# VH-VL binders against q8ixk2r445to577: the designs that were tried, part 57

Target 1, 133 residues: q8ixk2r445to577
Amino acid sequence: FFGMLQNKGLTDYCFDYNPPDENQIVGHQVILYLCHGMGQNQFFEYTSQKEIRYNTHQPEGCIAVEAGMDTLIMHLCEETAPENQKFILQEDGSLFHEQSKKCVQAARKESSDSFVPLLRDCTNSDHQKWFFK

## First folded at step 15 (VH-VL)

Design u43
Fold by ESMFold2, fold request of step 16:
Structure u43 (fold): chain C 133 residues (1-133), chain A 119 residues (1-119), chain B 107 residues (1-107)
Amino acid sequence: as target 1 above (133 residues)
Amino acid sequence: QVQLVQSGAEVKKPGASVKVSCKASGYTFKGYAMHWVRQAPGQGLEWMGYINPYSGKTKYNEKFKGKATMTSDTSASTAYMELSSLRSDDTAVYYCAREKYTEYYFDYWGQGTTVTVSS
Amino acid sequence: DIVMTQSPSTLSASVGDRVTITCRASQDISNYLAWYQQKPGKAPKLLISAASTLQSGVPSRFSGSGSGTEFTLTISSLQPDDFATYFCQQYYSYPYTFGQGTKLEIK
């Protein structure tokens, strides 16, 4: 799968990666932003290694969650996906992070009307359901 | 360079409608939400809502639901805002404003369109 | 709705003066605050985002500070081009709202 990774509950929002330095993609947080269909910052690939890759750029980035954290951060992809970069996109649309045993949820940043994906206890909320377009 | 050029001033009678256009250039139109802001004579600024030109999805300030309709034509790089059932208190300058990508504040504004409603 | 209150409503000052304009939000808006300048008959122009981030092409005599509920726009040495109306705007939650404006007039 690849394309725009969208949320069922938070409609019209996509995974988005807009690092402050477009030539250094490591270490910044993934956000949710209005879908725009331009590719680049909103095109991701879900691989057979269960990675979510930001691969319109070299070197390629892979979404990770560091131990004890709930934020999705860009790391460099590795030949064999590290445990913290593995996500299971299930048939019901849930996006499960194997290492933490938590699900990716669309959440408010600072209770505002801006949004980020965060790890939370898995539920059946539409805010934890994701699909590629 | 980014530019937002709005349609010219309009004089209308009560009960009529008006459609204001905002033509964008210098950037990829569908990548940026377009907002509308009104300024009544001698007054401050009121946010009216936005449209996502990619999806056509809108969000309205509750005060303007039923009054304003926001649309866009991505092939023409143009956003539209239509006001219906005009009344004299709809007299104002109407601005389009571009949302800064991922940042939400307004980085570029159209020159404004004056809509005057009088019998 | 989040109410944005500016003070003062009108400020008279001379070229070379240091001036401050205050904006208060009715609730915590973190740093989701922008400042705009508007001259008569013109559209607003963005000066500052994120409470303190100066926009490209804006003179360095402009600065912003604050977070939470209280914010300040400062002009360190007033120039003739700076006589205008200034608006703060929150973009923390919908509906987005503006302060009522501060008109900066030449004394």
Scores: ipSAE 0.799, ipTM 0.922, lowest interface PAE 0.9, mean pLDDT 93
Fold by ESMFold2, fold request of step 16:
Structure u43 (fold): chain C 133 residues (1-133), chain A 119 residues (1-119), chain B 107 residues (1-107)
Amino acid sequence: as target 1 above (133 residues)
Amino acid sequence: QVQLVQSGAEVKKPGASVKVSCKASGYTFKGYAMHWVRQAPGQGLEWMGYINPYSGKTKYNEKFKGKATMTSDTSASTAYMELSSLRSDDTAVYYCAREKYTEYYFDYWGQGTTVTVSS
Amino acid sequence: DIVMTQSPSTLSASVGDRVTITCRASQDISNYLAWYQQKPGKAPKLLISAASTLQSGVPSRFSGSGSGTEFTLTISSLQPDDFATYFCQQYYSYPYTFGQGTKLEIK
């Protein structure tokens, strides 16, 4: 799968990665932003290793969650995907993070009308349902 | 160089409609939400809503739901805002404004379109 | 809706003065605050974003500060070109709202 990773409950929003320096892609948080269909910051690839890759940059970035954290952060991809970079996109649309046993949810940043993906206990909420377009 | 050029002034009678255009240049039009802001004579600024030119989806300030309709034509790099059932208190300058990517504030504005509603 | 209240509504000052305009939000908006300058018959122009980030091409005599509910725009040495109305705007939550404006009159 590749393209825009969209949320069922928070419509018109896509995974987005807008690092302040495109040559230093590691360590910044993934956000949700209005879908624009141009690829670039909203183009992600779901790999056979269960990675979500941000591959508009070399070396490629992979979404990770650090131990004990709930935020999705960009790391460098590794030849063999580490456990903290593995996500299962399930048949029901949930995006399950194997290491933490939690699901990715669309959530408000600072209670504002800006949004980020965060790990939460898995539920059947549409805000935890994702699809590629 | 980013530029937003709006259509010219309009004089209308109550009950008519008006459609204001905002032609964008110097950037990839569909990548940026376009907002509309009104300013009645001697008054401050009021946010009316936005359109996502990629999806065509809109968000309206509740105050303007049913009054304003926002559309866009991506092939022409142009956003539109139509006001229906005009009343004298719709007399204002209407601005288009571009949302800064991922930042939400307005970094570029059109020159404004004066709409005057008089009997 | 988040109410943005500016003070003063009108400010009269001389060239060279330091002036300060304040903006208060009815709730915590973090730093989701922009300042705009508007001259008569012209569109607003962005001066400050994120409460304190000066936009490119804006003279360094302009500065912004604040977070939460209280914000200020400061002009350190007023110039004739600074005659205008100034608006703050929150972009923390929809509907986005503006302060009522501060008209800066140069003596």
Scores: ipSAE 0.797, ipTM 0.919, lowest interface PAE 0.9, mean pLDDT 93
Fold by ESMFold2, fold request of step 18:
Structure u43 (fold): chain C 133 residues (1-133), chain A 119 residues (1-119), chain B 107 residues (1-107)
Amino acid sequence: as target 1 above (133 residues)
Amino acid sequence: QVQLVQSGAEVKKPGASVKVSCKASGYTFKGYAMHWVRQAPGQGLEWMGYINPYSGKTKYNEKFKGKATMTSDTSASTAYMELSSLRSDDTAVYYCAREKYTEYYFDYWGQGTTVTVSS
Amino acid sequence: DIVMTQSPSTLSASVGDRVTITCRASQDISNYLAWYQQKPGKAPKLLISAASTLQSGVPSRFSGSGSGTEFTLTISSLQPDDFATYFCQQYYSYPYTFGQGTKLEIK
């Protein structure tokens, strides 16, 4: 799948990656922002290796979770996807991180009305449901 | 260069409606939320809400629900804000303001549209 | 709603003075605070975002500080162009709210 990765519960919000330096894409946090349909910062690909790729420029980025953390961070993609870069998009829309045994949830940043995807215990909340458009 | 140009001043009677326009240039219109801010004469600034021009989805300050309707026409790069059932306390300058991408604060403002409601 | 309270409401000062305007939030807003300058009959102009980040084209005599509930805008050496009304604004949560303003007047 490819396109805008949207949240069912937090409507009108998409995965977004806006690194401060477009030439240094590694190590920054993925956010959620109002969907805009322009591609690029909100264009992601879900691959056969279960990666969520940010591939509008080279080298390609893959979303990862670092050990013991709940944030989604951009890493470089590898030829064989490491376990921390594998997400299972299930039929019910949940986005499961197998290594952590947790689901991606739309969550508030610092309790504000800014939003980020974070790992949380899996529930049936619409805030844990995702789809490509 | 980014520019927001608003429609001209309006004088209305109580009970009427008014529609203010905000024409954007110098950037990709649908990529940025457009906010509306009110300033009554001699008073401070009051946030009214925003529209996402891509989706048409809006968020209103509860104070203005039922009073204000925000729309946009992406092909014309124009945002609109309509006030209904005007009262004298709707007399104000109305600004459009662009949200900075991913940052939420307002980096560009229209010149303002004065709406005067008098019997 | 988060109430933003500015102090003072009016400030009289002379060219060359150092001036400080304060803004208090009714709850912790982290650094989600902007400062705007408004001249009579004109739209507001963004000066500072994230409490302390000076915007491009804004003179270096302007600075901002603070986090949480207390914020300041400082003009280190007041110039004639700086006589205006200044507003703080929180963008931490909806509805976004502004302080009532501080009018900076020529003494």
Scores: ipSAE 0.817, ipTM 0.925, lowest interface PAE 0.8, mean pLDDT 93
Fold by ESMFold2, last read:
Structure u43 (fold): chain C 133 residues (1-133), chain A 119 residues (1-119), chain B 107 residues (1-107)
Amino acid sequence: as target 1 above (133 residues)
Amino acid sequence: QVQLVQSGAEVKKPGASVKVSCKASGYTFKGYAMHWVRQAPGQGLEWMGYINPYSGKTKYNEKFKGKATMTSDTSASTAYMELSSLRSDDTAVYYCAREKYTEYYFDYWGQGTTVTVSS
Amino acid sequence: DIVMTQSPSTLSASVGDRVTITCRASQDISNYLAWYQQKPGKAPKLLISAASTLQSGVPSRFSGSGSGTEFTLTISSLQPDDFATYFCQQYYSYPYTFGQGTKLEIK
């Protein structure tokens, strides 16, 4: 799949990646932001290797969760996808991180009206449901 | 360069409506939320709400629900804010302001539109 | 709603003075605070974001500090061009709110 990865519960919000330096894409946090349909920063590919790729830019980035963390961080994609970069987009819309056994949830950053995707215990919340558009 | 150009001053009678425009240039209009801010004469600034020009979705400060209606025309790179049932205390300068991408604060402002409601 | 209490309401100072404007939030807003300058008859202009990040093209005599509930804007050496009204604004949660402004009058 390609496109905007949107949240069912937090309507009008999409995965977004806006690193401070567009030529240094590794190590920054993925956020949620108002969907805008312009591609690039909100354009992601879900691959057969269960990666979520930021691939409109070279070198390609793959979303990862580092051990013991709950934040989604951009890493470089690898030929063989590491376990921390594997997400299962399930038929019910949940986005499951296999290594941690947790689901991606739309969450407030610092209790503000800014939002980020975070790993949380899996629930049936619409804030844990995602779809490409 | 980014520029926000608002429609000209308006003088209206109580009970009328007014639609203020904000024409954007120098950037991709649909990629940035557009906010509206009110400033009554000699007073501070008051946030009214925003529109996402891509989706048309809006968020209003509760104070302005039912008073203000925000819309946009992406093909014209223009945001609109309409005030209905004007009263004398709606007299103010109305600004459009662009939200900085992913940062939420306002990096560019229109020049302001003075709306005067007088009997 | 988050109330932003700005002080003083009016400040008179001489060219070359160091001036400080204070902004207090009614709750913890982390660093989600901006400062704007507004000259008579003009739109506000962004000076500082994230409490302390100076915007491009803003003179280095401007600085911001603070986090949580208390914030300051400092002008280290006041210039004639700095005659204006200054507003703080929180963008931590909706509705976004502004302080009532500080009118800086240069003697």
Scores: ipSAE 0.838, ipTM 0.930, lowest interface PAE 0.8, mean pLDDT 93
Fold by OpenDDE, second read of step 15:
Structure u43 (fold): chain C 133 residues (1-133), chain A 119 residues (1-119), chain B 107 residues (1-107)
Amino acid sequence: as target 1 above (133 residues)
Amino acid sequence: QVQLVQSGAEVKKPGASVKVSCKASGYTFKGYAMHWVRQAPGQGLEWMGYINPYSGKTKYNEKFKGKATMTSDTSASTAYMELSSLRSDDTAVYYCAREKYTEYYFDYWGQGTTVTVSS
Amino acid sequence: DIVMTQSPSTLSASVGDRVTITCRASQDISNYLAWYQQKPGKAPKLLISAASTLQSGVPSRFSGSGSGTEFTLTISSLQPDDFATYFCQQYYSYPYTFGQGTKLEIK
């Protein structure tokens, strides 16, 4: 699967990665933003290795969860996907992080109308449902 | 360079409708939310809502629901805002404003369109 | 709705003066605060974002500070080109709201 990774509950919002320097793509947080269909910052791929790859730039980035964190951070993809980069996109649309045993949820940043994907206990909420478009 | 060019001034009677256009250039139109902000004579700025040109999804200020309708034409790189059932207190300068990508504030503005409603 | 209270409404100053405009939010908006400059018959121009980030091309005499509920725009040494109306805007939550504006006029 590839393309925009869009949230079901938070309508019209997609995974978005916009690093300050296009030549330094790692170390920043993945956010949610209005879907725009341009690819680029909203183009992701779910691989057979259970990675969520950011494919716009080389080297390729893979979404990771750092120890003790609930945010999604861009790391470099590795030959063998590390445990903290493994996700399961379920048939029901839930995005499950194997290492933390949590699901990716569209959440408000602070109490603002800015949004980020965060790891939360798995529920049947549409805010934890995702699909590629 | 980014430019937002709005349609010309309008003079309307009460009860009429008006459709203001905002033509964008210098960037990929569908990639940025377009907001509308009005400013009544001698008053401050008031946010009306936005449209996502990609999806056509809109979000309105509750105050302007039923009053303003926002649309867009990606082939023309143009955003539109229609005001219906015009009243005298709809007299204002209306601005389109581009949302800074992922930042939510407005980095570019149209020159404004004056809409005057008078009997 | 978040109410942005801007003060003063009018400010008279002279070239070379240090001026400060204040914007107060009715609730915590973190640093989701922008400052705009507007001249008569013109659209607003973005000066500051994220409460303190100076936009490209804006003179360094402009600065923004604050977080939470209290924000300030400062012009360290007023120039003739700076006489205008200034607005703060919160983009913390919808509906976005603006301050009433501060008209900076020549004394």
Scores: ipSAE 0.874, ipTM 0.947, lowest interface PAE 0.5, mean pLDDT 96

